Miniprotein binders against o43075. Designs and how they scored, part 2

Target 1, 293 residues: o43075
Amino acid sequence: MNALNKIPFTRALYHFSRFRSFTTSGWIMSGHNKWSKIKHKKSANDQARSLQIGKLSQGIILAVRQEGANPELNMRLATLLESAKKISMPKSGIENAINRGLGTAGSEGSQVHFIEYEAMHPSGVGLIVEAVTDNRARAASSIKHILRNHGASLSTVKFLFSKKGKVEVNLPPEKRDSMKFEDVLDDAIEAGAEDIVNRPKEYIDEEDEGEFLILTEPSSLNQVAHHFRSKNYEIKDSRLIHIPLEETAIDVPAKDSVREDIQKLIDDLYENEDVMFIHLSILNSHFLPILDE

## First folded at step 19 (miniprotein)

Design AA4
Fold by OpenDDE base, fold request of step 20:
Structure AA4 (fold): chain B 293 residues (1-293), chain A 101 residues (1-101)
Amino acid sequence: as target 1 above (293 residues)
Amino acid sequence: SPEEISRLLDKIWELYERVLKLRDEIWKLDREGVSPEEATQLEDEVRRLYEEILRLIDEVERLQKEGLSPEEARELRKRIQELEDKVRQLEEKLRELRTQS
């Protein structure tokens, strides 16, 4: 009679960090898909749309290369395809991006590279700039030039961050009026998420962003994203991110000039065709916007 | 030629990416508690290479504007090769550390 020692399910007390009361102190948003703000100010500009299509194309190529071309299994790809649909990206462009990601595009297809550039701003804010490019030297030179124009320089800063998974979701459309935050929290716990943030609607574009931001271990990202999908949540984003460490993160509300300077730097970086995402060593920047509008 | 400078820059940025990967892998080993003394030594070597690469990038970008002589091009190729050899040695040391854990 082999006594199967029931390993006690130590309920990992998910220390859901108490909702620090979002004191209205000035939010700095790192690397949000500035698709919304670029969309609002420049949506009418064909150049801005072309830049958006280019970035989505590069994102699709990378997503397919990393996790394959099946959007049922590749949640990052699924979110990018929905974004492409929303901006009316040509079907041929989507298909070409998928084919390039699969390596089935003929021998002339320039190899696409994913690069994380690390930089320090004079304010003490560290940046990780994610780039997807077919020309490393061009991308690096352009990004370095933008950094220099804002007084920033290439520097090791990844030690200021922790790598996590992020899933952004909205409530199932059929449950928007009945579902509470507590229900979403229960689903996040069941999925094996580390934390959940309910973002105020005033700080998000409901079209491009999720009201609920779920944080995961990097290895659990896909599992958590699939769990929320199985519960009919609207998945707005699914990606790996760099979260600022609380002990070294810059609290920018104390330095109003820094917010404006960092915002200008981020704006100029996002105007570069190869720049996909920007992480900042600013407190709570992974879920809160930079711009006081 | 402008093409030669572009090729040199591409190679330097490839080395930059390799050095950053090495750093990330060393930090992973350190967090896993694998040979902390050796990990620290490798991290210091990687930091020195990173700084050398950044200096070389600045020099090549300057020379791209001023023009590159055949002699300067030869010297740059030599320095890039020396960096590549150092990076390769660190990659091998890191592989050895992983096999011992």
Scores: ipSAE 0.496, ipTM 0.805, lowest interface PAE 1.0, mean pLDDT 82
Fold by ESMFold2, fold request of step 20:
Structure AA4 (fold): chain B 293 residues (1-293), chain A 101 residues (1-101)
Amino acid sequence: as target 1 above (293 residues)
Amino acid sequence: SPEEISRLLDKIWELYERVLKLRDEIWKLDREGVSPEEATQLEDEVRRLYEEILRLIDEVERLQKEGLSPEEARELRKRIQELEDKVRQLEEKLRELRTQS
């Protein structure tokens, strides 16, 4: 009656992801709204590009401080450098960010801080807001103000999430016509990944989004990313994220007004120069847009 | 002064970060089965510190609007120092529990 209880948790989780991948069932699409308002303003003016450059600079500083300046070893840095090249970030700006991350004498005056703010929206949706800032008090006060404007408040919500590694990849160009999903799945298994999601092409709107989202244990993130790189996949992104737990995640397809309210909040948060990423306790929010209906 | 208020807020928000990190470490100890009774007590202490930090943030922001007197600044620094002392004590307790495991 309970034969599945004999399967080790690691194998059971892997087995279920191979049989129950949502990428094979297809996804209903309606509208193309994303929870990041930066996409809506992208290419509208130089202010949107300047905001992206500023956030990339802060990301590079942090990545270098954490894992060093060698992009052959530091996959997070490698993906940030690729993003910087795609928006034509000046080489002098990139070099300055790397030097600040290394702590050179010319850049010693300001430290950047990585901070996670936990908050609850009135709808019951939890948020984890990632920020990188050289001014802790300013960033915290600004983010708290934005939260209050939307009726949200600081509250511990991390228990609604599981921390995972995320690698975003595109197929190797040489193998695009010959590779099948099962080949990508086999590569993910070999790399030691926990799960794979085939992102619908219509949702690939940002330079750091890939055709496939690979989920890993946090400690395996770099290993998995390097494995896919060694197989000539294009690595679009490599970072830690918070995935909503299914048991407590909010499913809002029947409550579209809540999705609109959340979208407004995250758009305002992303306009803040210190906000880098936002995690939501909404079902499937780690790979689907909030406004899909 | 605005500069003094900014320094107070910077310290309180640093303590916010440290308290959440303590929560994460206590959850790790609990998952590893290290001293379940002590982990429960530590979680309660961290919860109280978290709530006190949020109240203090709100109080400093209110006084920022009203104008912070030298007396109020000294009282806030004392409360912040007491909070930091408690945070350090918890950080030591966790280090001790990790070492004896």
Scores: ipSAE 0.672, ipTM 0.881, lowest interface PAE 1.3, mean pLDDT 79
Fold by OpenDDE base, look of step 19:
Structure AA4 (fold): chain B 293 residues (1-293), chain A 101 residues (1-101)
Amino acid sequence: as target 1 above (293 residues)
Amino acid sequence: SPEEISRLLDKIWELYERVLKLRDEIWKLDREGVSPEEATQLEDEVRRLYEEILRLIDEVERLQKEGLSPEEARELRKRIQELEDKVRQLEEKLRELRTQS
């Protein structure tokens, strides 16, 4: 089983723990493209598609609000627009989302809020649940109810995490057969990245995720993303994430009951329309998906 | 009224967001080398406010199911206002610390 070629940059204060041998029973990555997860579990239902479109719409609103409506300057917006195109999201829906993000939608456009809910599970796993909503009280009550149904409660847990930038990329299509990991590493160093991980294809959704995961300082995220774009890499994702600290992260074995319990909690949270991302204080959860056997 | 409870919950959740933001900003200042003693004191005050907000959320959610008397509603409004005043004071202290750095 090929160990992930992890080359820590000597300047990276973040020592990723030794990648234990990828056991086939992977954890849900904090940071997977939410639309891919919904697609895999509910792909056959019109309700799942509606949920995906809703989440993309909210994502577009937030991206535009944070960094503007120009996809050449806003890499997160560019990736969301590509995802929207891929699922055949109506153009009118995309335009409406952009306009809501700009605040130019003249009518009673309910103010969109970005909220990070912090929770602790009885297992000791901390969660950060990112939500985007036009109704704070509804979103909070719904999320809190889901947490409580799994024994979790609201608690300060952000101290268990470090904030980083994440860029996910694939090789330039014209160089797929000629480029090596070493070449990607050199590009990451040149861009000012902190770390890079080559993820095995069997652990990623090839449609929505990148083979290479690049970590950055939060302030360097846009610079690194633009550098890779300028070299014709396919940018699959660009966002800020919360990485679990190694000293406090929980190592959950693949066959542990805790894993199943956390998986069910995450699944129920992702079914909520307002939930946009979930971070876990589980070791390497930002790199490794939960692979359903 | 159900509308009054909804308004109270909305205000409490706004305070929840403001307290979390305050915490994050205090941690940023601490990392930037601002007075460690002042940062620690502010963090302790923010933690107390966070815990008080969580208790208040649970109480209001209980009262949403059981019913809210006019007297209980008045007391809740008073407690929420006291929390809002404390949050505002901490936000101002944090602003002052940033201008001195």
Scores: ipSAE 0.570, ipTM 0.835, lowest interface PAE 0.9, mean pLDDT 82
Fold by ESMFold2, fold request of step 20:
Structure AA4 (fold): chain B 293 residues (1-293), chain A 101 residues (1-101)
Amino acid sequence: as target 1 above (293 residues)
Amino acid sequence: SPEEISRLLDKIWELYERVLKLRDEIWKLDREGVSPEEATQLEDEVRRLYEEILRLIDEVERLQKEGLSPEEARELRKRIQELEDKVRQLEEKLRELRTQS
């Protein structure tokens, strides 16, 4: 029996995740390109702050709709509220977003829709675009227009993905210089995580990316996030995601022009106020950046 | 009118969402081994509805640019209603299959 077959189940699972960290630079990571968009708009600080507030509001709406308005029970909401404090988001804006998530904002007829659009890029890369909107037709028309401008089209692609929980964390501040990967791995095992990925340090953005990406079953997301919070880790992000299935994921670095084309499409989509998250059927796209900077 | 076009598009995009939800439910039945031959037939029907929805979206957008006549509006409303009836029939069939299992 080869050595890999003899590795205990839990060690084999985390051993596999460490090999994922050895993949070469230049990958696309669609879920973390919000900071890239902010970088490109650095010359307009008020516009950058306005975009951040808008995206946080949409995130709060979604988090409240999914798990309620109590941040002690809803880790996603708790992390979004911490982010809102960091950028001094007005309290009225936060309360409005919570009320919209509960369905109590505005008139009785005002509704918020949570929509996933599925599309295929000409390169064969599948996209899932998550949107939160109060106007279904406007959101759909705008997103379809952006897709068409890039040669993409609506197509069923969800079979290329698996749904997982994602918790992104930084080390506890008091342990930054002393903790090893094995310590984080032990905490992940104790929390009941399914996988842990050490993000290469070159790709870490302190705003919504962590040093470690923890994968969970969807139903265990809050349990795992609370465990890491209880150990004083900084929670950078906590949400459900679609990750590419390894069997069908595309290795974009082998077609470098495709990566530039996809990056342009993603940038245009994220400028749409209704777009929340984009998932790609590109190998390792859930933890690596779209372009190498 | 712009509001009439907006209502038509809102309904078509609602059907888009419902058809994809049907696809997900059929895949769940198929993975669980419940009526695998009937699940395959339902997948084919859902695929046909999905393609019809996409064609209808393109047609409404084209007519939006060219101007929508009262007759064209009536024809679109009829096609959308027929499509919703088919979606509802599949939703009912899927509920029946889950109850039988």
Scores: ipSAE 0.670, ipTM 0.881, lowest interface PAE 1.2, mean pLDDT 78

Design AA4
Fold by ESMFold2, look of step 19:
Structure AA4 (fold): chain B 293 residues (1-293), chain A 101 residues (1-101)
Amino acid sequence: as target 1 above (293 residues)
Amino acid sequence: SPEEISRLLDKIWELYERVLKLRDEIWKLDREGVSPEEATQLEDEVRRLYEEILRLIDEVERLQKEGLSPEEARELRKRIQELEDKVRQLEEKLRELRTQS
């Protein structure tokens, strides 16, 4: 908590002001993560559902491998299990994913790799592409191919980012009329959060994303998420992310041709079955979509 | 053979991951006070390994299209082994530097 207490009051107000200014544009809901992209296609057929279940299963496997199978200690898993219930994922599928995450490293067919591919687009936008795969060479070749089709190439870009924890929440329905942003801000400070962003509902997918995005130090992620859970907030997402450094982030205005090209690239990457998340060195890309029409 | 090319690519991409991990560990050691000259030398070596890995990937993909001769396969395995030896040496060096602190 000492880091938050050392931040000058005027600097905190500056960040809040910038957030409000950005939200006045003509932004349209587009989804900026894997699950929002799938649901944005507005497909209800069996193929779309099968893809959602498959990618959710991969997320569960990884979360269990990294932090164990106890949802009380593993908030990422808890959030994924809640998402599994929303799409009516069969309990047997959930149990299979958990068991695969608990499997030994010696089981040849059970190993799942978490890989981050770093790339640069000719516009100067850096990308970190997170993948989960059981076939390293296939995933790498497919992602490399997609990148090259858009003029991008593998390159080290991690220096353009800072690693943070992200918790996305909504107010409980019974508190919607009685709680305001200031109440959420107070709760974030009590939890030990680093920052908070209030997103207008037109920029989020209400099924998968929260109106409030709370930033944390990576080691505080689960602590902050549990604090909000204990106050009956609805947790929509909880994970580690790469946030663009403000001093080097690219400011991509609406209707810029670079913006359109980047959106096509991330759309193609998210269609790849192994791709889970994409981080961009674009200003505010960690909480707002870059696609706007 | 197709199986041989698949094994070569899997190994090279595994080395890609290990080299990026080495980069991250060198950055961490730099924050913990390893001498600037040693950190700079390690960063330069990791950058060279990264560039060689990308060249190897391109070469294997080219040979996949043109056909792989026995001599070319031997040369690729030699280059990959030399690269893995360098990666292992750096991994051990970093482990030793961390235990000294």
Scores: ipSAE 0.592, ipTM 0.849, lowest interface PAE 1.7, mean pLDDT 77
Fold by OpenDDE base, fold request of step 20:
Structure AA4 (fold): chain B 293 residues (1-293), chain A 101 residues (1-101)
Amino acid sequence: as target 1 above (293 residues)
Amino acid sequence: SPEEISRLLDKIWELYERVLKLRDEIWKLDREGVSPEEATQLEDEVRRLYEEILRLIDEVERLQKEGLSPEEARELRKRIQELEDKVRQLEEKLRELRTQS
């Protein structure tokens, strides 16, 4: 009977006070949408755009398969469609992805698979690599090769994580000047969220990042996302994530060699077409630290 | 043939996914307090299968580079089938545990 003590909402906020001034400029966030990282690589190279479009296409296919093609009900799909719009993804590509997700594409469309590869880095950092692929053997071989090139190996590591829901939101555009963090906190409590993190604006580097990160039970993710949407929040992201357990999470200082090694590994993994998301057993890597006021 | 090796690898990676899924489901049952002793035994069996699968992946990837004889291909198919049968048995045991709860 290991009672995972529901950390009361009030205590979670207070324990965040030990966030050392992590200079955000280098934080290995678990959760960079692959497409945003590729966008920041200034190479307007047709290859980078093609990779982004491919990843969004795979994400849309998977989202539709899991929760249907209605973006009013499927918040994950809604966020992916907005991301696709931001990068000017062709409408035909979006429609094709939706149709493939529905299985309505007339040709036996290659079955898309969702795979979570688990790996351990020599530093003790565990990785969960989410992949979406139509070719398991190709994806697995490529990811395993990248892992090996960085000294990492396939290993059971999910025990280092807790599965949670994550909703990232911005304030309603009409209320940006009037709403406070306390108002967002009240809405999060009303929604049945477990925690809320306020990201400083200076640390919002990605187009899919929200000013507020709301953590939920996995089963409550859609409910919480819908609640915030009903309050006219801008939903930037909605997904299940693996949060590193504090007890086993690696504390990686901003200037640590481990950080550089892990960053290189993540960068190489995100260059793979089939990779979608990477979770790290690095302390607080699932969000940007709140700078103490 | 390169195509045969590719098919073998695809099957092994499918088994890898199935084993990881089994583990996740066993851990879910354990957290729910369903048959803790049986869950522990299943977890140990899943761990062994996981290790066998990883070894088999490395072997097949090596053989993909060196070439695969018809005899080696037959042996690999046999080993993969044995693993698949074990995975299926664990999946069935897990279903039985879920229905008893």
Scores: ipSAE 0.662, ipTM 0.873, lowest interface PAE 0.8, mean pLDDT 82

